# VH-VL binders against dITP/XTP pyrophosphatase: the designs that were tried, part 17

Target 1, 211 residues: dITP/XTP pyrophosphatase, of Hydrogenobaculum sp. (b4u8r9)
Amino acid sequence: MKLMICTSNKKKFEEISSILESLKKDENLDLEFVKPPKEIEVEEYANTFLSNAYLKAKAYYNAFGIPALADDSGLVVEAFSDNLERPGVYSARFYKDSFGSHVLKEEDFKLSKDELNNLKVLRLLEKEENRKAKFVSVVAIVLSNNYGIFGEGELKGHIAKEPFGNFGFGYDPIFIPEGYNTTLANIENKDKISHRRQALEAVFFMLKKML
Below, E stands for the ipSAE of ESMFold2; O stands for the ipSAE of OpenDDE; V2 stands for 0.75 times the mean of E and O plus 0.25 times the DockQ between their complexes.

## First folded at step 10 (VH-VL; framework fv_faricimab_arm2)

Design r04 (from q05 with heavy chain K28T K31D N54R N59D, light chain S93D V97Y; at its last look DockQ between E and O 0.03; V2 from the best seeds 0.00; counts 0 for: pae O 12.2 > 2, placed apart)
Fold by ESMFold2, look of step 10:
Structure r04 (fold): chain C 211 residues (1-211), chain A 125 residues (1-125), chain B 108 residues (1-108)
Amino acid sequence: as target 1 above (211 residues)
Amino acid sequence: QVQLVQSGAEVKKPGASVKVSCKASGYTFTDYYMHWVRQAPGQGLEWMGWINPRSGGTDYAQKFQGRVTMTRDTSISTAYMELSRLRSDDTAVYYCARDSPYYDSGWEYDAFDIWGQGTMVTVSS
Amino acid sequence: SYVLTQPPSVSVAPGQTARITCGGNNIGRKSVHWYQQKPGQAPVLVVYDDSDRPSGIPERFSGSNSGNTATLTISRVEAGDEADYYCQVWDYDSDHYVFGGGTKLTVL
């Protein structure tokens, strides 16, 4: 069986494929991981990681008729999350999301996108006792027109009081993972805290049982 | 603290090969892809390929396929680029460059955030 | 292969704003990265993912990307900004990392 790894990032394709090949080693499975023939633009995005991952995988399946894997990921802050995980699927563009937009001022927009996102989270939590948060990765596989599977991985932690560290992009400067006393941006060995690998392991477990 | 230190300048004759090293320090070598980029005198930047230091997997620009080999030694945090069957138009500065961090904030950035100092390779008779 | 086109040179007076363009077919659908290279030195990343800055890069460096043109903008240009600037993308169809030809910024 061929399985498309539906990502527009070459590095991400190789990492996902490498993890899956490692999981497949010595399993004697008829399973081959392939790059989609063409990049597909997905015109509609939903408001959950699972829905976005599945819609992307579905779009590739519909275009090429090959089982398709896609993912979506982001930050979830417990204090902002109700029926909808927040920042959730809007993690990259949180600074322009309508939720909590009042905490950002005109003068703040001299900052970069990542700095604005971090500042917004910090200001929304200024007087909040609950600073629990997690990074989430969801991997979805569309196997046929109406059938698919998914897996989820999490990196739990909490939001720091202020940014710290020099090694990160995105939310790394304000996220303290469980088991650490510093932010992701100040951690040198991050490979053992991979929520993406967790999601891939979960979905591979299910896929293996079907083959 | 984070840096890539490359081996020194090389002078080679046409037909020979060269192996350039790139020693990483101040970060986890296996968490970041390593790229090789060259720059001929007075010219722009030209991507040659990458290596995944964790797996050893590689991908090369088609122009260099069959002449370039990229390897690494994770025990000493060092990447290598070997270019064979050298010719005069391979005269260039060769850079190693690491990719941006693998895991940040739910998205992936694919930029070269740290570069080695460069290694001049001169191919002349 | 995918082609990125940059003007060979741009001149700007100190304190003014420099704009360096990077043209490519549907480049607005790609993530564009920008590098500064001073004579005899390695490139330095100054903007990534169209508009974001690495830690330590002054806020006067900014970027935009839409349609067929990405732009690096340097506000309040200083003499120390004199350098070559390269744009870069990854192209899905060719599976290749592509640099623009470079733009020499002259501060006069």
Scores: ipSAE 0.319, ipTM 0.747, lowest interface PAE 4.6, mean pLDDT 87
Fold by OpenDDE, look of step 10:
Structure r04 (fold): chain C 211 residues (1-211), chain A 125 residues (1-125), chain B 108 residues (1-108)
Amino acid sequence: as target 1 above (211 residues)
Amino acid sequence: QVQLVQSGAEVKKPGASVKVSCKASGYTFTDYYMHWVRQAPGQGLEWMGWINPRSGGTDYAQKFQGRVTMTRDTSISTAYMELSRLRSDDTAVYYCARDSPYYDSGWEYDAFDIWGQGTMVTVSS
Amino acid sequence: SYVLTQPPSVSVAPGQTARITCGGNNIGRKSVHWYQQKPGQAPVLVVYDDSDRPSGIPERFSGSNSGNTATLTISRVEAGDEADYYCQVWDYDSDHYVFGGGTKLTVL
């Protein structure tokens, strides 16, 4: 069976693919992972990881007629989550979130979106005592028009005082997993503990039963 | 309409405490920081500190450290500023002000775009 | 501590242009905000991020910021523009908001 990995994020695609290949091997599943023939625009207007993952997977399935896997993941900072999980579903674009404020600096214009997101989190946490956070991932697989399966994973930790490390992407440079004293961006084999792997394992467990 | 409505004027004796309230309406209370600014009669504006209504986190100006406490009740979209050990030079109009929601292409500005009407606090023996 | 310096007063005739300065060390690298305050009223944001105007603020109000001086410019001044004006910055070093001393604009 072919399974499309549906993400426009190149780094995320590589991570997901790596994990899936590992799982495929371990479980001896007859799966072929493919890229979608083309990228399609998917509006992620939902306020939950599950809904967004489903929307993406469903959109790609509808477009190409091939079983589709999509991941929606993000960082949840406890200090920001009393009424709304943040960055949450806005993780990729948290720097555009209206929550909080930031004075523009000349050096900021040279930063990547990931760096801007990270700096915003750090700025907002600067005077916060609670630095607890978690990565959340939900993986959805749409297999037919009316059938899908889901998996979820979490990685608990806390936000570092400053960015550190060059591996990974997103919030990896500012997230210290529980049990570690360094950031995810400083861990080469982070997929072993990642929220995404947990979610993928969960959904693959269900998928295996179907194959 | 977005607005901040503050509690009424207070008269206090030296050494007492005062607690001013600021009720927000017309927007999501927990999405924006709330600042407090005071103005002595005939004087300029003085920033006191801010509170994150979502988390309850605060940051106070050094001048008021140990004497000011900012809190909030999210259930009624209300921020509070309590100033203790009052003295005569604390006589001022106290304002709550919302942090600006203005942003462009992901950039946010730290201006105060919405202000309460002010609360006069008089400290006299 | 970071200090913002404003002239205590500025006078201008109706229809003329008023310029209110705000001095600060390397203020041009900061985002400057301006507030108008009329007697007995709360301050009103009139310019933010050096030169941007909030909705509802007339185009007569403009701002600039470079070097060590930020300037609020009010063109075609009206009697209703008579007020105190305050500049404001966020100081990263102290993590404090800082206001200027204020400028009284008198319309002659």
Scores: ipSAE 0.000, ipTM 0.530, lowest interface PAE 13.4, mean pLDDT 88
ESMFold2 (binder alone), look of step 10: mean pLDDT 92; pTM 0.943
ESMFold2, look of step 12: ipSAE 0.318; ipTM 0.753
ESMFold2 (binder alone), look of step 12: mean pLDDT 92; pTM 0.941
OpenDDE, look of step 12: ipSAE 0.000; ipTM 0.525

Design r05 (from q05 with heavy chain N54R, light chain S93D; at its last look DockQ between E and O 0.03; V2 from the best seeds 0.00; counts 0 for: pae O 10.5 > 2, placed apart)
Fold by OpenDDE, look of step 10:
Structure r05 (fold): chain C 211 residues (1-211), chain A 125 residues (1-125), chain B 108 residues (1-108)
Amino acid sequence: as target 1 above (211 residues)
Amino acid sequence: QVQLVQSGAEVKKPGASVKVSCKASGYKFTKYYMHWVRQAPGQGLEWMGWINPRSGGTNYAQKFQGRVTMTRDTSISTAYMELSRLRSDDTAVYYCARDSPYYDSGWEYDAFDIWGQGTMVTVSS
Amino acid sequence: SYVLTQPPSVSVAPGQTARITCGGNNIGRKSVHWYQQKPGQAPVLVVYDDSDRPSGIPERFSGSNSGNTATLTISRVEAGDEADYYCQVWDYDSDHVVFGGGTKLTVL
């Protein structure tokens, strides 16, 4: 069976693929992981990880007729109140979100999108005592028009005072997982503890039972 | 030309509700946050809240929580602000204002570069 | 809540330089925007991000921001500059937009 990994993020795709290949090997499943034939725009306006993951997977399934896997994940910072009717999810688009924004300066032009997102988080937390945070991931697999399976994972930790590490992607450079004293960007083989792996393992377990 | 055109003046009784419209033109309505600001006669500017026209998400000033509702119709590029349980001190000119276009590129200034012409709302018994 | 403080009025003669201040706790760390409002009209953005000017705004309008004070400077003041001026910031702590009380600029 073919399974589309539906993400426009190259690094995320690589991470997901790596984990899935490992799981496939361990379970000796007959799965072929493929990229979608093309990227499609998916409207992700839901306020839950699960809803967004499902919307994405469903959109790709509808477009191509191939079982589709989608991941919705983000950083949840506890100090950022959910009472402001904002999602507790800060994704790759965070730097473009005007609520809770810190104005970017000219010197920030040299920064990548990930760096800009990280900078924004750090600026927002500059005066905050509570730096607790967690990564959350929900993986959805749509197998047919009316059937999907889901997996969830979490990684607890806190936000560093400054970025550290040149590896990884997203918020990895500013997130220190529980039990560690360095950022995810500086941890080798982070897949073993990642929220994404947890979610993938969960959903893969369900998938295995179906095959 | 980029512009915001608001609905006409309103006269309301205390306890009533008012709904002001703001029609956007000359730009992609869903790309920029819309803010609402009011100004009582002879007074300063007071921020009421914002709406994300794309998602419909809102953020209201604490003072107006429970009384204000911001909505939008993307099909006609129009934002709405409804204020309920009106009182005399709600008498003011109400403005819609577009957030800075710069955050579309990832740069955020949170400045209001385009304003509607304002809508006078009078609350009197 | 974050508060911005402006003088209620400033007076200048034509051709002189007007300076309108906006005080706020550690405002130098924030991005300050300025609006001009003439009687019966909507506000007009004249300075954003402390010192940048929108297209169409004369170079006579400039801004600075440091410490606890932001300043709007209007050089070579003209009669047409007579208006109310408001400073504004985004307060990410409260996730609110905050305006100053406004300053009436009178051209003598």
Scores: ipSAE 0.007, ipTM 0.554, lowest interface PAE 10.5, mean pLDDT 87
Fold by ESMFold2, look of step 10:
Structure r05 (fold): chain C 211 residues (1-211), chain A 125 residues (1-125), chain B 108 residues (1-108)
Amino acid sequence: as target 1 above (211 residues)
Amino acid sequence: QVQLVQSGAEVKKPGASVKVSCKASGYKFTKYYMHWVRQAPGQGLEWMGWINPRSGGTNYAQKFQGRVTMTRDTSISTAYMELSRLRSDDTAVYYCARDSPYYDSGWEYDAFDIWGQGTMVTVSS
Amino acid sequence: SYVLTQPPSVSVAPGQTARITCGGNNIGRKSVHWYQQKPGQAPVLVVYDDSDRPSGIPERFSGSNSGNTATLTISRVEAGDEADYYCQVWDYDSDHVVFGGGTKLTVL
């Protein structure tokens, strides 16, 4: 069976493929991970990670007729997440999101978008006691027209009071994972605490049982 | 604080090889792809290829296939580019450049946000 | 195989607005990045992902990208903006980085 890893980003493709090959190690499975033949334009506008991952995988499956894997991930801050996980699916462009937009000032927009995202989170939490947060990853596989599976991974933690570690690393400079006293930006080997690996492990386990 | 420091200028004869080093500091070396870009005198930027420092995987521009080798030593946060069978039109400034970071929040982009100072390689008899 | 085209030069008076174009087939579907290179210096990223600015780049640098054309816009041009400017994309099909040929901005 061929399984498309549906990302247009070379770094993500290599990371996901590497994790899946590692999970396949020493297994006798008829399973091959491939690059999609062409990039497919997919509008991801659903408001859950699963729906966005599914939409992407389905679009690739519809285009090429090959089982398709896609993911979606983001930061979830408990204090922002009443009825909807926030920043959630908007994590990459949180600085543009209407939720909490008042905390950013005109002069802030000389900063990079990553710095703006982090600054927005920090200012929104300035008076909050609850700083609990998590990274979430959802992986979806479309196996046929009407059948798919999904897996989820989480990295729980909380938001630091200020950035620490290397700047420019998405939310890593402000996220302290559970069991650590420093941010992700200052942790040497974070592969073993990866929410993406957890999601891939979950879906691989299900896929293996079907092969 | 974030810095790419390259090895010094080289003068080579045609047929020789050159190995340029690029020492990274101030960031996690294995989180970013490293690219090599050259610029002949008075000319534009020419992409040569990339290396993934985590895996050691590489991708070379077709023009340089068979002549270029990109390697790294993660223990000293250093990338290397070796170009063999040099000819006079390989005279150029060679840059290393860091690809934009991978974010655990699930997005990426492929801009070169940090560049080394450049290494002049002159090939002449 | 994927090609980016830039005008070889653009001239502008101080205080005016410069627009530097980068043409490519369906470039609006790609993320476009822009670099400034002053004589004897390494390139510096001034716009990425079509329209975003790195930290430390003044607001007068902006970008847009739609259809077959991306544009770098520099408002209130200063003498210090005189440089070569390059656009850049990553091409999925070839898995290669592509630079435009460069545009020399002259401030008169």
Scores: ipSAE 0.067, ipTM 0.664, lowest interface PAE 6.6, mean pLDDT 86
ESMFold2 (binder alone), look of step 10: mean pLDDT 92; pTM 0.941

## First folded at step 12 (VH-VL; framework fv_faricimab_arm2)

Design s01 (from r04 with heavy chain D31E G106S; at its last look DockQ between E and O 0.07; V2 from the best seeds 0.00; counts 0 for: pae O 11.7 > 2, placed apart)
Fold by ESMFold2, look of step 12:
Structure s01 (fold): chain C 211 residues (1-211), chain A 125 residues (1-125), chain B 108 residues (1-108)
Amino acid sequence: as target 1 above (211 residues)
Amino acid sequence: QVQLVQSGAEVKKPGASVKVSCKASGYTFTEYYMHWVRQAPGQGLEWMGWINPRSGGTDYAQKFQGRVTMTRDTSISTAYMELSRLRSDDTAVYYCARDSPYYDSSWEYDAFDIWGQGTMVTVSS
Amino acid sequence: SYVLTQPPSVSVAPGQTARITCGGNNIGRKSVHWYQQKPGQAPVLVVYDDSDRPSGIPERFSGSNSGNTATLTISRVEAGDEADYYCQVWDYDSDHYVFGGGTKLTVL
């Protein structure tokens, strides 16, 4: 069986396929991970990780007739979240989101996108006692016109009071994983605690049962 | 403090090989992909390929497939690019360039934010 | 193979605004990055992801991207802005990182 890894990002394809090949090692499975024949533009208008992952996987399946894997992920801060997980599906562009936009000033916009996102989170939590947060990853596989599987991974923790680590990449400089006293940006061996790996393990377990 | 320092200029004859080094400092070498980009005199930029320093995995532009080998030594934070069967149109400045982190996060970038100083390779007889 | 088209040169007087274009089929659906290269130097990233600036790049540098054209805009041009400028994308269908041919900005 061929399974498309539906990402337009070359490095993300390499990361996901590497994890899946690692999980497949020493298994007796007829399973091959492939690139889609061409890029499909998908408007991700949904407000949950699962819905966005499904929309992308479904679009690729409809275009090529091959089982399709897609994902969506982001940061969820408990104090910002109510009916909707926040920053949630807007994690990459949180600095532009209307929620909490008042804490960013014009002079802040000299900063990079990641620095702006982190600054916004930190300022919104300045007087907040509840700093609980998690990274969430959802992976969806569309197997046919009307069925598929999905899996979820979480990395629980809390938001630090200030950034720590080498450089601002994603939210890692402000995220302290549960069981640690330093930010994710200061932890060298991250592979074992990855929420993306958890989500991939979940769908791989289910897929294995079907092969 | 963050920088990429490349090996010195080289003069080679056609048919030889060249190996250019790129030493990283001021950041965690294994957290960023490394690219190689070349520029012939008076010409534009040409992408050659990348290496994931953590895994050693590579991907090469089709034009260079079979002639280029990209490696690294994580113990000294150094990437290498070797180009074989050199010809006169391989005369160029060769750059290493840092890309987005390779790790499990909610996104990644594919812009080249730090460049080495460049290594001039001249191929002539 | 995906092609990015830049004008070979743009000339502007000091204090004016320079606009450097990067043409590509449906480039508005891609993330466009811009590099400045001065003679004898390595390229420097000045705009990424269409319109974002790295830390340390002056606000005079800005970008936009829609339809078939991305544009690098340099406001209040200074003599020190004289350089070659390259746009760059990654193209999934050709599996290749693509640079434009470069635009020489001359400050008169």
Scores: ipSAE 0.399, ipTM 0.772, lowest interface PAE 3.8, mean pLDDT 87
Fold by OpenDDE, look of step 12:
Structure s01 (fold): chain C 211 residues (1-211), chain A 125 residues (1-125), chain B 108 residues (1-108)
Amino acid sequence: as target 1 above (211 residues)
Amino acid sequence: QVQLVQSGAEVKKPGASVKVSCKASGYTFTEYYMHWVRQAPGQGLEWMGWINPRSGGTDYAQKFQGRVTMTRDTSISTAYMELSRLRSDDTAVYYCARDSPYYDSSWEYDAFDIWGQGTMVTVSS
Amino acid sequence: SYVLTQPPSVSVAPGQTARITCGGNNIGRKSVHWYQQKPGQAPVLVVYDDSDRPSGIPERFSGSNSGNTATLTISRVEAGDEADYYCQVWDYDSDHYVFGGGTKLTVL
């Protein structure tokens, strides 16, 4: 069976692909991972990770007629929860989120979105004692017009005082996973504890039962 | 000083085309999306579309699809909006306005913090 | 299509507080921006992302957004505040920026 890995984030794609190849090998699944023929625009406006993952997967399935896998993940900072779980589903664009927003300056344009997101989190936590946070990932697979499966994973930790490390992407430079004393961006082979791996394992467990 | 300066007023006949320019200064032109908004006399604001000055990519409001063309000249930090097949109800003040910074393939939905002075386009027989 | 609803006009005496509302379905989940427009002039951003102020905008201008209503609040209103005010959001369904119909603020 062909399975499209559907993400516009290149780094995420690489991570997902790596994990999926490992899982395929470990579980001895008869799967062929493919890229979508082209990237399509998918709006992520839902208020849950699952909804966004599903919408993304469904959009690609509808477009190409091939089973589609999509991931929606984000950082949840406990101090920012206020019933909205921020950054949450807005993780990729948190720097522009209305929560604690500020006007971007000319010098900010030299920074990546990831850097801007991280700086915003750190800025907002500067006066906060509670630095608890977690990564959340939901992976959805749309197999047919009327059938889909999903898995979810979670990695608990806390936010560092400053960015550290060169590995990974997103909030990895400012997130210290539980049981560690350094950031995800400074941990090699983070796939072992990855929230995304957990989600992928969960969904593959379901997929295996179907194949 | 960051500013957008638009071309002068235009008078056109129905069926003609109009091209309005918007010159940016005081900031890096290619780092900000440019929007176009129009306002008919005594009416509200109406969003027309945007252009990415770096890539030249565009997205238009459905209402103007097939009739509007947004372009840019990065060498002179100038954006252009051309509206064809003009009708009387196209009579309006047309504004350019900058938006959020450009990031590769990502579009951000932000406020319009800098506006041109507006260009009055009158369509009459 | 997504619709933003504003009152056509609001009147306030100098020194008093003006409140201009912008209604929309689940608007509280959107980022709302506000623009001031005086006669013969281009719009000016006065509040962005619900409640933030651009540099140069007086503290008298503030914003809030929750549920189905966003509100622009102008405290200690001055004669110079007389203008049209527009709210704005991005609508994901239509992939359009949407403006409210505008509110004319009259200072008595």
Scores: ipSAE 0.006, ipTM 0.532, lowest interface PAE 11.7, mean pLDDT 87
ESMFold2 (binder alone), look of step 12: mean pLDDT 91; pTM 0.937

